# VH-VL binders against Protein RcaC (rcaC), part 13

Target 1, 117 residues: Protein RcaC (rcaC), of Microchaete diplosiphon (Fremyella diplosiphon) (q01473r527to643)
Amino acid sequence: KVMILDDDQDWLRTLPTLLKPWGFKVTTLADPQQFWTVLQAVTPDALVLDVNMPQINGFELCQLLRSDPHWQRLPVLFLSVLTDPTTQNQAFAVGGDDYLCKPVKGVELANRILRRL

## First folded at step 4 (VH-VL)

Design q0s (framework fv_ifabotuzumab)
Fold by ESMFold2-Fast, scan of step 4:
Structure q0s (fold): chain C 117 residues (1-117), chain A 124 residues (1-124), chain B 107 residues (1-107)
Amino acid sequence: as target 1 above (117 residues)
Amino acid sequence: QVQLVQSGAEVKKPGASVKVSCKASGYTFTGYYMNWVRQAPGQGLEWMGDINPNSGGTNYDEKFQGRVTMTRDTSISTAYMELSRLRSDDTAVYYCARDLYRGSGSYDWYFDLWGQGTTVTVSS
Amino acid sequence: DIQMTQSPSFLSASVGDRVTITCRASQGISSYLAWYQQKPEKAPKRLIYAASTLQSGVPSRFSGSGSGTEFTLTISSLQPEDFATYYCQQYDSYPYTFGQGTKLEIK
């Protein structure tokens, strides 16, 4: 199972179809306020987080996950339009397992997720 | 209009390198992967690799690994494909082609987009 | 690497004919297959992607079907402008690979 949080509604609409052929069941979420409720319900094997969302930062969510004994080992892959080395370094510093830059092809995203499972 | 315009024909000697350019206009250059595909005279299509213009990340066919380098310059919306150590069997038409990005938007509004091709002849 | 095999390599047909071209992948590619049309001295044009989804602006006489390893492109009523070379392409995994092409010529 893969859970994806991103504020781009168009991006989220395509992801379940894009990833399904590689054996993924995808849950998408646009509203960060529902993050914990959906995470508990879905219990995903991997999480894909956008870095820059209104009202909440993906890095902040990752820090909270790493502070939780139940979720501290959940693979977290960041997916963002930001390409600078400082942002990538921060992603790993907060406990992220991978970082991919938008745009991203389904085959690349699938391969990165599979390597973390 | 939405288009890809490639550099002009090249004639190179064996052992030289060639760098083909592909200038994008009419769309967000960093929003779509750019593919490079070649076609030798009378032969079929051969995929060489692609580049993510936002990150600069590349994927190459193993056949070209070590000889091909794909780059881009986002300030002028231009992608480049450089092939080194040219041999006569590198004689081909080289195309750049915008991939359909499956991460956002409706595919019903999009069409694939190809450059006009660049003829590269390797001959002494 | 995934090998794509097209059949036939050459096809002669008349205007109004129903034409079928087949493409076989050496391993399962789900529906990640595209069909291209190429006219002499022109860049290829995509006709179909996702095995069966018609590209915007492409005439409805073109259709694609199949999944897994067996795929077909059908032209229901051949028109003069359809004489060209057709290629299938898988985009399931890197490297992307093309079939060897089918040249469709007037009978």
Scores: ipSAE 0.006, ipTM 0.648, lowest interface PAE 9.5, mean pLDDT 84

Design q1b (framework fv_ifabotuzumab)
Fold by ESMFold2-Fast, scan of step 4:
Structure q1b (fold): chain C 117 residues (1-117), chain A 124 residues (1-124), chain B 107 residues (1-107)
Amino acid sequence: as target 1 above (117 residues)
Amino acid sequence: QVQLVQSGAEVKKPGASVKVSCKASGYTFTGYYMNWVRQAPGQGLEWMGDINPNSGRTNYDEKFQGRVTMTRDTSISTAYMELSRLRSDDTAVYYCARDLYYEGSGSYDYFDYWGQGTTVTVSS
Amino acid sequence: DIQMTQSPSFLSASVGDRVTITCRASQGISSYLAWYQQKPEKAPKRLIYAASTLQSGVPSRFSGSGSGTEFTLTISSLQPEDFATYYCQQYDSYPYTFGQGTKLEIK
């Protein structure tokens, strides 16, 4: 199971289709306020997070996950339009397992998710 | 244009080693894992292992651990599978096959490609 | 190791029939399941990957379904060229494992 949190509606529409050939069950979420409720309901095997969202950024969510004994080992892959080394280094510093830049091809995203499971 | 071409048939004695080659063409060799699968006469398919041609990292089925060695030469886009201490029950057709998993930068291609097979006969 | 069990092992059917082959995994593999067709003395050919995604160039009469531990390959209208042995394969966990195969004979 894969959960995807991103405030970009085009990417939320695109990502399930990109991952379909690889058989992932994908749950998408646009509203970060629903994050914890959906996370507990879905119990995903991997999480794909956008970094830059209006109310809370993906780095803050990753830090909260790493502080939670139940979720601290959940694989977290960041998917963002930001390509600068500082942002990528921060992603790993907060406990992220991977970082990919948009746009991304389905096979690349699928392979990166599979490697973290 | 994508092809996997394997080396020719081998006849070996028990205790010998055999090394099968698989030459890839028509795609980025380092972009996809390479699987090795064998099939004994009249039997089903048996996965032996895979290799990441980019890194050289391998994964083997424990049944073959200690007897199998998978390598590659990126300069000639060729993968190798060497099986040592051969027994009569190693008699089989050995296949190389390109994996679904993409490891490097290149063309994304979901097609299925297998080598033609290499017959290895182990007899005294 | 994940054990893959196919049923039936042998199947005889007439041209035009709908045939179904099942594959069971000994533990959950999500949708990391491929189906292969092998004709005598030839290398296998993948028909389906990700449990239900049809390989390019494969006729639409082939379809796959299932997730978790139960999987099905269906041929909606059997043709003479479909005589072959069919294998399922999981690629969820190492070592990758194949089912024992289903031999399909056309009556």
Scores: ipSAE 0.005, ipTM 0.542, lowest interface PAE 14.5, mean pLDDT 83

Design q1c (framework fv_ifabotuzumab)
Fold by ESMFold2-Fast, scan of step 4:
Structure q1c (fold): chain C 117 residues (1-117), chain A 120 residues (1-120), chain B 107 residues (1-107)
Amino acid sequence: as target 1 above (117 residues)
Amino acid sequence: QVQLVQSGAEVKKPGASVKVSCKASGYTFTGYYMNWVRQAPGQGLEWMGDINPNSGRTNYDEKFQGRVTMTRDTSISTAYMELSRLRSDDTAVYYCARDLYYESGYFDYWGQGTTVTVSS
Amino acid sequence: DIQMTQSPSFLSASVGDRVTITCRASQGISSYLAWYQQKPEKAPKRLIYAASTLQSGVPSRFSGSGSGTEFTLTISSLQPEDFATYYCQQYDSYPYTFGQGTKLEIK
């Protein structure tokens, strides 16, 4: 089960379609205010997070997950339009397990998720 | 605004094929999976399969594998379900149902149903 | 395949009653469960998804609960229009499967 948080509506529409052939059950969320409620209801096996969202940064959210006893081992994969090495290094520094650049192919995303499970 | 309109009732003989259509309107046809569910008289709901209208890829329940073919025509926003080698126990109401791609597997809009009767 | 078992198969109740329908999955499906209402000669209508999320426009007397393998649909104060057949459906894995249905009849 994969949960995706991103404020980009086009990617929220695209990602479930890209992952469905691989058998992933995908829950998407555009509103970061609902994150904890949806996370507890879905109990996903992996989380895909955008880095830059209004209200909360994906890095900050990852740090909060890592401080929570129930979620500190949940695989977190960042998916972002940002390609610079500094941003990628920060993603791993906050406890992220992977970093993918948009646009991403379904096979690549699926393989990266499977590798982290 | 969202509507799924299915073709009319069909009466077929055993061994024949039937092709049911489902015309979508009020949304982006290629953005949502289309599912087919049937219901025999007095029985429950049975999922048959789905199709991604964008790619044309299909998933079928093993029970129907080899007899069912799901297709679509994006130029007229229409999905099709063809069932071959019909048997009397294929008599049912056949529904198309929209699958919201980002919350897949639960169906928010359904067609009105197409009654298919198979009798000799 | 994941088997969905509903209980009871038939239920007789009066307007104003609290009604409970149970759905059991043969293996864990987390919260990937939907509930549908079907009236005679009509297509099903989705009431609930993600086990407990109410579909927009559905009356608040309907509620869903559960996770894993045991799920419940509750109607807190039955109304005349609620007499129908109710189905649960898992969408955790292919093939998607439905419960056998619960027919709610007026007593």
Scores: ipSAE 0.006, ipTM 0.545, lowest interface PAE 13.2, mean pLDDT 83

Design q1d (framework fv_ifabotuzumab)
Fold by ESMFold2-Fast, scan of step 4:
Structure q1d (fold): chain C 117 residues (1-117), chain A 120 residues (1-120), chain B 107 residues (1-107)
Amino acid sequence: as target 1 above (117 residues)
Amino acid sequence: QVQLVQSGAEVKKPGASVKVSCKASGYTFTGYYMNWVRQAPGQGLEWMGDINPNSGRTNYDEKFQGRVTMTRDTSISTAYMELSRLRSDDTAVYYCAREGYDWSGYFDYWGQGTTVTVSS
Amino acid sequence: DIQMTQSPSFLSASVGDRVTITCRASQGISSYLAWYQQKPEKAPKRLIYAASTLQSGVPSRFSGSGSGTEFTLTISSLQPEDFATYYCQQYDSYPYTFGQGTKLEIK
């Protein structure tokens, strides 16, 4: 099971179909306000987070997950349009397990998720 | 600039354990996965596993599962690889290697290697 | 596990020669392949990643090509410092695996 949080609703709509060939059960979420409720209900094996969301930064959300004893080991992969090493280092510093640059191809995303499971 | 400096050579008896260290400098230690790769005398390279230095999460090759333990100490930017129940076939040079900046599985910087000799 | 096979395992060449080393994956790995150079008693050094992207600081005489299951490393005009053992590595999936190596020696 994979949970994906991103504020781009059009892109989120494509993800279940994009990842279908690899057998992932995908839950998409556009509203960060519902994050904790959905996370608890789904109990995903991996989490994909956009770092640039209007209400909360993906880095801040990852820090909260890492401070929670229950979620400390959940694999977190970041998606961002930023390609610089400083941003990637910040992603890792907050507890991220991977960082991918947008635009991302389905095969690349699937391989990176599998690598972290 | 970027440096990975490993501990010195070790000579161990069969059944013993060895713990190799890899001290990183010149970059943000927690910003890059650290991998361990070994090479037996006259042989090729063999991947053993990796560790996320920030979270402590590890991934091991099935062959070493149950014998290998990878850890790190972020206060001194040092990664460790401990291999237990040593056999003569574990005689090898052990390398630490940093993954590329995009956290792809290629290795951009390597330690100098630590020779571990297992003999009776 | 993905098996990586290099050919040849041993190659003799002269300075100025064009040298080609091939690496084959037992299943498709897209372009998730890296090439390393290792000199005697030294750690491996990065040359190429993503099948064809030259690592900064590596001489332009080195080039990589291929995708899927067949990959090639080419040295267009061999120099004395190029005599070494070369390894390919797939990073498509865990566990990461290496080819057996190609030892390039002076003829």
Scores: ipSAE 0.007, ipTM 0.597, lowest interface PAE 12.1, mean pLDDT 85

Design q1e (framework fv_ifabotuzumab)
Fold by ESMFold2-Fast, scan of step 4:
Structure q1e (fold): chain C 117 residues (1-117), chain A 120 residues (1-120), chain B 107 residues (1-107)
Amino acid sequence: as target 1 above (117 residues)
Amino acid sequence: QVQLVQSGAEVKKPGASVKVSCKASGYTFTGYYMNWVRQAPGQGLEWMGDINPNSGRTNYDEKFQGRVTMTRDTSISTAYMELSRLRSDDTAVYYCARDSYWGDYYFDYWGQGTTVTVSS
Amino acid sequence: DIQMTQSPSFLSASVGDRVTITCRASQGISSYLAWYQQKPEKAPKRLIYAASTLQSGVPSRFSGSGSGTEFTLTISSLQPEDFATYYCQQYDSYPYTFGQGTKLEIK
């Protein structure tokens, strides 16, 4: 099970289709305010998280996950349009497990998720 | 200047455990995965697993599952690899190696190696 | 697990020769392949990553090519310091796996 949080509705529509050939069960979420409710209900095996979202950024969510005993080891893969090394280093520093740049091919994303499972 | 310095050689009896250390310097220790790779005498390289020093998350090769434990101490920038229930075929040089770049996982810096000899 | 097979396992060559080592993956790994050089009693040193990107500080006589399942490492004009064992490594998926190594010996 993979949960994806991103405020870009076009990507949320695209990503489940890109991942379907690999048999992933995908839950998408656009509203970060529902994050904890959906996370608890879905209990995903991996989380794909956008860095920049309204109201909260992905780095802040990752830090909160790492402080939670139940979620501190959940694989977190960042997916962002930002390509600079500083942002990527920050992603790792907050406990992220991978970082991919948009646009991403389905096979690339699938392989990176499988690597973390 | 990135440097990985490993603990000294060990001689162990079958059934014992060994704990090898790898002290990192010259970079932000929590910013890079640390890998462990071994090499038996006259043989090739074998990946054992990795650890994210920030989260403590580990990934092990299935061959070592149940016998290997990877840990770290962020206060002294040191990673550890403990291998239990040692057999004679665990005789090898054990290396720590850092992932080179976030998003591209290839080993850019290696420790000098720790020789572990398992014999009766 | 992805099996990495190198050929040849042993290669004898002279200074000035062009040397080619091949590496085959049992399944597609895109360009997630690195090449390492190891000299006796020393830790491996990375030469190439992403199949074809030369590591900074590595001499330009080294080059890598390939994608998917077939990869090559070429040394265009062999120098005395190049006699070593060479390993390929895939980093596409866990567990990371290495080829068995190619020992390059002086004739």
Scores: ipSAE 0.005, ipTM 0.588, lowest interface PAE 12.0, mean pLDDT 84

Design q1f (framework fv_ifabotuzumab)
Fold by ESMFold2-Fast, scan of step 4:
Structure q1f (fold): chain C 117 residues (1-117), chain A 120 residues (1-120), chain B 107 residues (1-107)
Amino acid sequence: as target 1 above (117 residues)
Amino acid sequence: QVQLVQSGAEVKKPGASVKVSCKASGYTFTGYYMNWVRQAPGQGLEWMGDINPNSGRTNYDEKFQGRVTMTRDTSISTAYMELSRLRSDDTAVYYCAREGYSDFGYFDYWGQGTTVTVSS
Amino acid sequence: DIQMTQSPSFLSASVGDRVTITCRASQGISSYLAWYQQKPEKAPKRLIYAASTLQSGVPSRFSGSGSGTEFTLTISSLQPEDFATYYCQQYDSYPYTFGQGTKLEIK
């Protein structure tokens, strides 16, 4: 099961279909305020997070997950339009397991998720 | 509580246009796609298109291309569907429907429907 | 476009019966299938999404199964309020398409 949080609803709509060939069960979320409610309901095996969101950024969410006894080991992959090394280094510093740049192909995203499962 | 409240019934002549509204409440309007689905008397459900209320981007079924325009007004959490050059076979109940939160593509809440009758 | 075909189009049953409705997609849609219930003169209501996930608030007598091209909706013990028309919908790709509907009526 994969959970995806991103404020780009066009990407969110596309992602389940892109990941379909690899058998992933995908839950998408556009509203970061419902993150914890959906996380507890879905209990995903991997999480894909956008870095830059209006109310809370993906780095802050990752830090909170790493502080939680139940979610400390959940694989977190960042998906962002930002390509600079500083942002990528920060992603790993907060406990992220991978970082991918948008736009991303379904096969690349699927392979990166599979490597973490 | 999530609610979608649609405008009242309309009677139109062939060639006219109709604009149906759908007022959302109980959730963040810009966080969910809004879809439009119609149902002719005694017939099944037919998807017409959707709109992303945040960006304003739309996707239409090819059958309605050139006649349908979907818009929204975020200040009043209202979506609109305008169908032009009406024909008698456009007589139907028109529904707005919100896409599901956790899995896009299915519809978790529906408006009550707006009956549009096209007759001369 | 992906064509959705339901069987049967019409079904007569009695309260307490187990009812099965099938839905067939013209191409593989994995588990991207939803089921809706529509009562006379009312808007459709969600029942199931992702082929088998029951929507919160829907009675447990409803269940869904299947993947790929063959899907089933089962009502384990019909109640009076279950007499309605049922629709399947694929959401694997645009345009979203519905089955023609199955009308469930009292025997």
Scores: ipSAE 0.007, ipTM 0.560, lowest interface PAE 12.7, mean pLDDT 84

Design q1g (framework fv_ifabotuzumab)
Fold by ESMFold2-Fast, scan of step 4:
Formats: sequence, structure tokens, C-alpha cells
Structure q1g (fold): chain C 117 residues (1-117), chain A 120 residues (1-120), chain B 107 residues (1-107)
Amino acid sequence: as target 1 above (117 residues)
Amino acid sequence: QVQLVQSGAEVKKPGASVKVSCKASGYTFTGYYMNWVRQAPGQGLEWMGDINPNSGRTNYDEKFQGRVTMTRDTSISTAYMELSRLRSDDTAVYYCARDRYSYGLPFDYWGQGTTVTVSS
Amino acid sequence: DIQMTQSPSFLSASVGDRVTITCRASQGISSYLAWYQQKPEKAPKRLIYAASTLQSGVPSRFSGSGSGTEFTLTISSLQPEDFATYYCQQYDSYPYTFGQGTKLEIK
């Protein structure tokens, strides 16, 4: 099971199709306000988070996950258009397991997720 | 107008290295993967690898792993493919081609090709 | 790796003929298949992607069909400029692989 939170709805529409060949069960979410409700319902094996979202910072969300005993080991992969070293370093500093830059091929995303399962 | 313009023909000795360039124009360079495909004389097409020009991350076909290096320079929208320890069977035309898999747009534009001849 | 096999490897035809080229994948690739045309000493040109979607600017006499493991490229009425080598390519998984090519030549 994979949960993907991103405010780019074009990416969310294409991501399930990109991951289809690997048999992932994908849940997409555009509204970060629903994050905890959907996370509890889905109980995903991996989480893909956009860094730059309007209502919540993906880094802050990752820090909250790492401070929670139940979610502290959930693999978190950041997916973002941002390429600066400061942003990437911060992603790992807050407990992220991987950082991928948009654009991303389905085969590449799938391989990175599989390495964390 | 999308264009991919490659560097000129190269003649190399066995054991040498060759570095081919591919200059992109007419689109956002960092928005599309760049692939490298080669074709030996009279033979079919062979995929070598790709690079994400935004991140610089690469994927290579196992056949070329250890000999190929793909890089890019975003300031001049140029991708590079370097192949080392050349053998006579590396004689081929080398193409760059852009690819945006997430939109179902594989290899929609190709460079004109760079002929690399490896001979003694 | 996914193996792509084309049939036939070469074809002789006349202007106005209908020709069909088949491409078979060694495992299911859904519709992640593209067709390319290559003329002598030129780079390949994409004709079709997603098995059946025509690239903008490609004449309507070209069509593609199929899904899973069996795919076809059809040229409904050959024109002189269509004599070339045609390749299928899967983009479902790494490494990307091509068929061996079909050379279409004048009779």
C-alpha cells in the first residue's frame, strides 16, 4: 500500500497509472487537512510527500510522524520540483528516507519505494 | 520549436573515451528526461540509459554499467554521454532523445545523431 | 528484460498497398508501446505511442492497435515516403527495449 500527498492534482492523476505495473495499491490525497484521517484508515507501507504544499510543510509533517511511536518507522519519500541542496539536506534531517525530483518516471519511483519496503 | 542538437562525429582508438553532447532548446530542459540510444551499422536500436536533468540522477542498462557516465549542465541546457574503454563494437550512431513517461510521451524528439567510429 | 519481436523482418510492397507489421512482447506491457519510423541516415521519428495514439502531424494512414503482448502497426495505403525501417519499443519497464526492426522496401 502506498499513500501519496501532493497538491499538484495533475501528478496525483497520473501516479496510480505510473505505478500500475508493480501492483501497488495507491491512495492519493490533495488535501493535507485530511492527512491523519486517511493515514489511519489506509495504514500504508510507504508515504510519498510533496515538500511544498499550501496548508502544511511536508518537512513539518515528517517531523510529526517521526515523533509518533506508531508511525516513526514509516518510510517517507519526498517528491518535489525543488533541487537546492539546502532543501534536500533538510528533507533527510527531518527523517525522510529518500528525496526524488520531479519529473519522475514510474519505474524509478517504483524502484525507490520497493527499496524501502 | 523543440530541437536537440548533437556534437560532431568522432574517431577514436580502442581504449579511449568519447563524450557526446546534446544541446536542447525550445522547451524547459529540466522538465523532461534525456535518453541515450545507439545504433551499430546495420543493426537495431539499443537503449543505453537516461538522466533526470533536474536532479542529475541516472539509470543505465546493465550492459553499459561501469563504462557510461551521463551528466548535464542546466545553465546551457546540454546533456552529455561519456563512454570509456572503447571497443571496436562501440562503433555506432549515438542519439539523444527526450522522454516524459508520466504523460505517455516517450522519445518524441531525437537529436540528429553522432557517429562514433572506433578503429586502430 | 522484456524481449520485443517483430514480424516480418523485411517486407516488399508497392505504393497503394496495405501493410501490417506485428510486434510481440515477452510479457504483458499493457499499452506502453511506441512505433518509430527510421529512414536511411536519419534519426528515428515517433509515429505512435500508447499503442494506438498518433503523434501530431503523422498521416492518418498510419494506425496502431493491440494491448498486453500483441501489437500491430498498419499503413492503409503506402506512399513513396513510407519506405523505411519500422521499430516497436516498450516503455513499461527498465531497460527500455526495441524490436529488431522491419525493413519496408519497394517491390
Scores: ipSAE 0.011, ipTM 0.644, lowest interface PAE 8.9, mean pLDDT 86

Design q1j (from q1a with heavy chain E99D G100L D102Y F103D W104S P108F; framework fv_ifabotuzumab)
Fold by ESMFold2-Fast, scan of step 4:
Structure q1j (fold): chain C 117 residues (1-117), chain A 121 residues (1-121), chain B 107 residues (1-107)
Amino acid sequence: as target 1 above (117 residues)
Amino acid sequence: QVQLVQSGAEVKKPGASVKVSCKASGYTFTGYYMNWVRQAPGQGLEWMGDINPNSGRTNYDEKFQGRVTMTRDTSISTAYMELSRLRSDDTAVYYCARDLYYDSSGYFDYWGQGTTVTVSS
Amino acid sequence: DIQMTQSPSFLSASVGDRVTITCRASQGISSYLAWYQQKPEKAPKRLIYAASTLQSGVPSRFSGSGSGTEFTLTISSLQPEDFATYYCQQYDSYPYTFGQGTKLEIK
């Protein structure tokens, strides 16, 4: 089970289709305010987070996950349009397991998720 | 809680245009697609299209393409649906409905109260 | 476009009855199906999505099943407030399409 949080709804509509050939069960979420409710309901095996979302930051969510005994080891992959080394280094510093730049191909995303499972 | 409040009833002549508004509250407006669905008297539900309030991108049912325009104003959390070159068979109740991007999109969890549009000749 | 056909279009039942409404898609839609309830002069209310997932706050007497092209909505013990029109909707692909509706009336 993979949970994806991103503010681009067109991308969220596309991602399940891109990951379908790999057999992933995908849950998408556009509203960061519902993050914890959805996370607890879905209990995903991996989480894909956008870094730069309105109102909440993906780095902050990752730090909260790493502080929670239950979610401390959940694989977190960042997916972002930001390509600078400083942002990528920060992603790993907050406990992220991977970082991919948009746009991303389904095969690349699928392979990165599989490496973490 | 989530509320979608639509503009009031409209009476139009054939050939005119109508613009219906849908004011959202109780959630992050830009986080959910807004859909427009209509229902003619005594008939079923008909999907017209959707808009991504964050990007402004739209998807329309082909039967309305060229006559429908969906827009939004994020500063007041309001979505709009404008239908032009009205015909008598456009007489219907028009609904806005929120699409939740949770475990696939396209299902509507909250609906506006509806706006009755009457096209009379 | 994917065509959604409901059966029956009209159903008469009594309080306490087990009621079944079916919905058929003209092509495979996996589990991308929702069910709505509409009472006279009111907006529709979503009951079920992903074919079988019950919306929070909807009574447990409602259930959905099916995948691919054949789907079912079941009300296990009909209550007075359940008399309404029911619609299925596919969201597998654009344009989203609804069934013609099933009107559930008291016998």
Scores: ipSAE 0.006, ipTM 0.552, lowest interface PAE 13.4, mean pLDDT 83

Design q1k (from q1a with heavy chain D102S F103G W104Y S105D G106F Y107P P108F; framework fv_ifabotuzumab)
Fold by ESMFold2-Fast, scan of step 4:
Structure q1k (fold): chain C 117 residues (1-117), chain A 121 residues (1-121), chain B 107 residues (1-107)
Amino acid sequence: as target 1 above (117 residues)
Amino acid sequence: QVQLVQSGAEVKKPGASVKVSCKASGYTFTGYYMNWVRQAPGQGLEWMGDINPNSGRTNYDEKFQGRVTMTRDTSISTAYMELSRLRSDDTAVYYCAREGYSGYDFPFDYWGQGTTVTVSS
Amino acid sequence: DIQMTQSPSFLSASVGDRVTITCRASQGISSYLAWYQQKPEKAPKRLIYAASTLQSGVPSRFSGSGSGTEFTLTISSLQPEDFATYYCQQYDSYPYTFGQGTKLEIK
């Protein structure tokens, strides 16, 4: 089970088909206000977070997960258009497990998720 | 300063196992994948697999599945590669190599010095 | 598995020459390609990643280009320390695979 939070609705619509060959059960979410409700309902094995969201920072969500005794071990992969070392270092510092740059190939995304499971 | 220091040379008989270590320093060990690559005498480079030091999750090349085991000990920042049922054609220099965390900053930016493993009768 | 083929396998050149090494992938790998230099009895050293991004500290005479299935490493003016074996590597998909290597020898 993979939960993906990103503000790009069009890209989110492609993800279930893109990841289907690897057998992932994908839950997509565009509204960060529903994050905790959906997280508890889905209980995913891995989480993919976009960094560039207008209403909330993916790094902030990761810090909250790492401070929660229930979710602190959940694998978190960041997915972003930002390629600078400062942003990548921050992703690691907040407890992220991986960071991928957009655009991303389906096989790359699938392999990175599998590595973290 | 980033360093990967590997264990010393080994001589083994066919059928034995060998376990090579790679001690990391100068960076956060759990923030980077560790890969293992080997090179037979006079031959090219061959990827064997990787390990995520944070989770312990591994990925192996199909050629080595069933014979290779990769592990790590986060308390001493050390990765291990064990290869079993050794054959003469496993004679090679075995390298550990660090893989970047993100973006195009994969693959292997720092390498260990190599461990020579000789398998002979 | 993605097969990586380098051309040529052996190359003789003189100091000051421009040298070009080609790497071909059996399938599209976008820009997920790295180049390494290996000197005798030493570990490989990364020169280039993402097909064209020069590793910090590597001399500017080294450059990489290409995308998809065909890639090139160029050394614009050979120096004595450049005589080595060069490898390309794809990191688009598992298993990661290397080219067979190009041995660059002094003429």
Scores: ipSAE 0.008, ipTM 0.573, lowest interface PAE 13.5, mean pLDDT 85

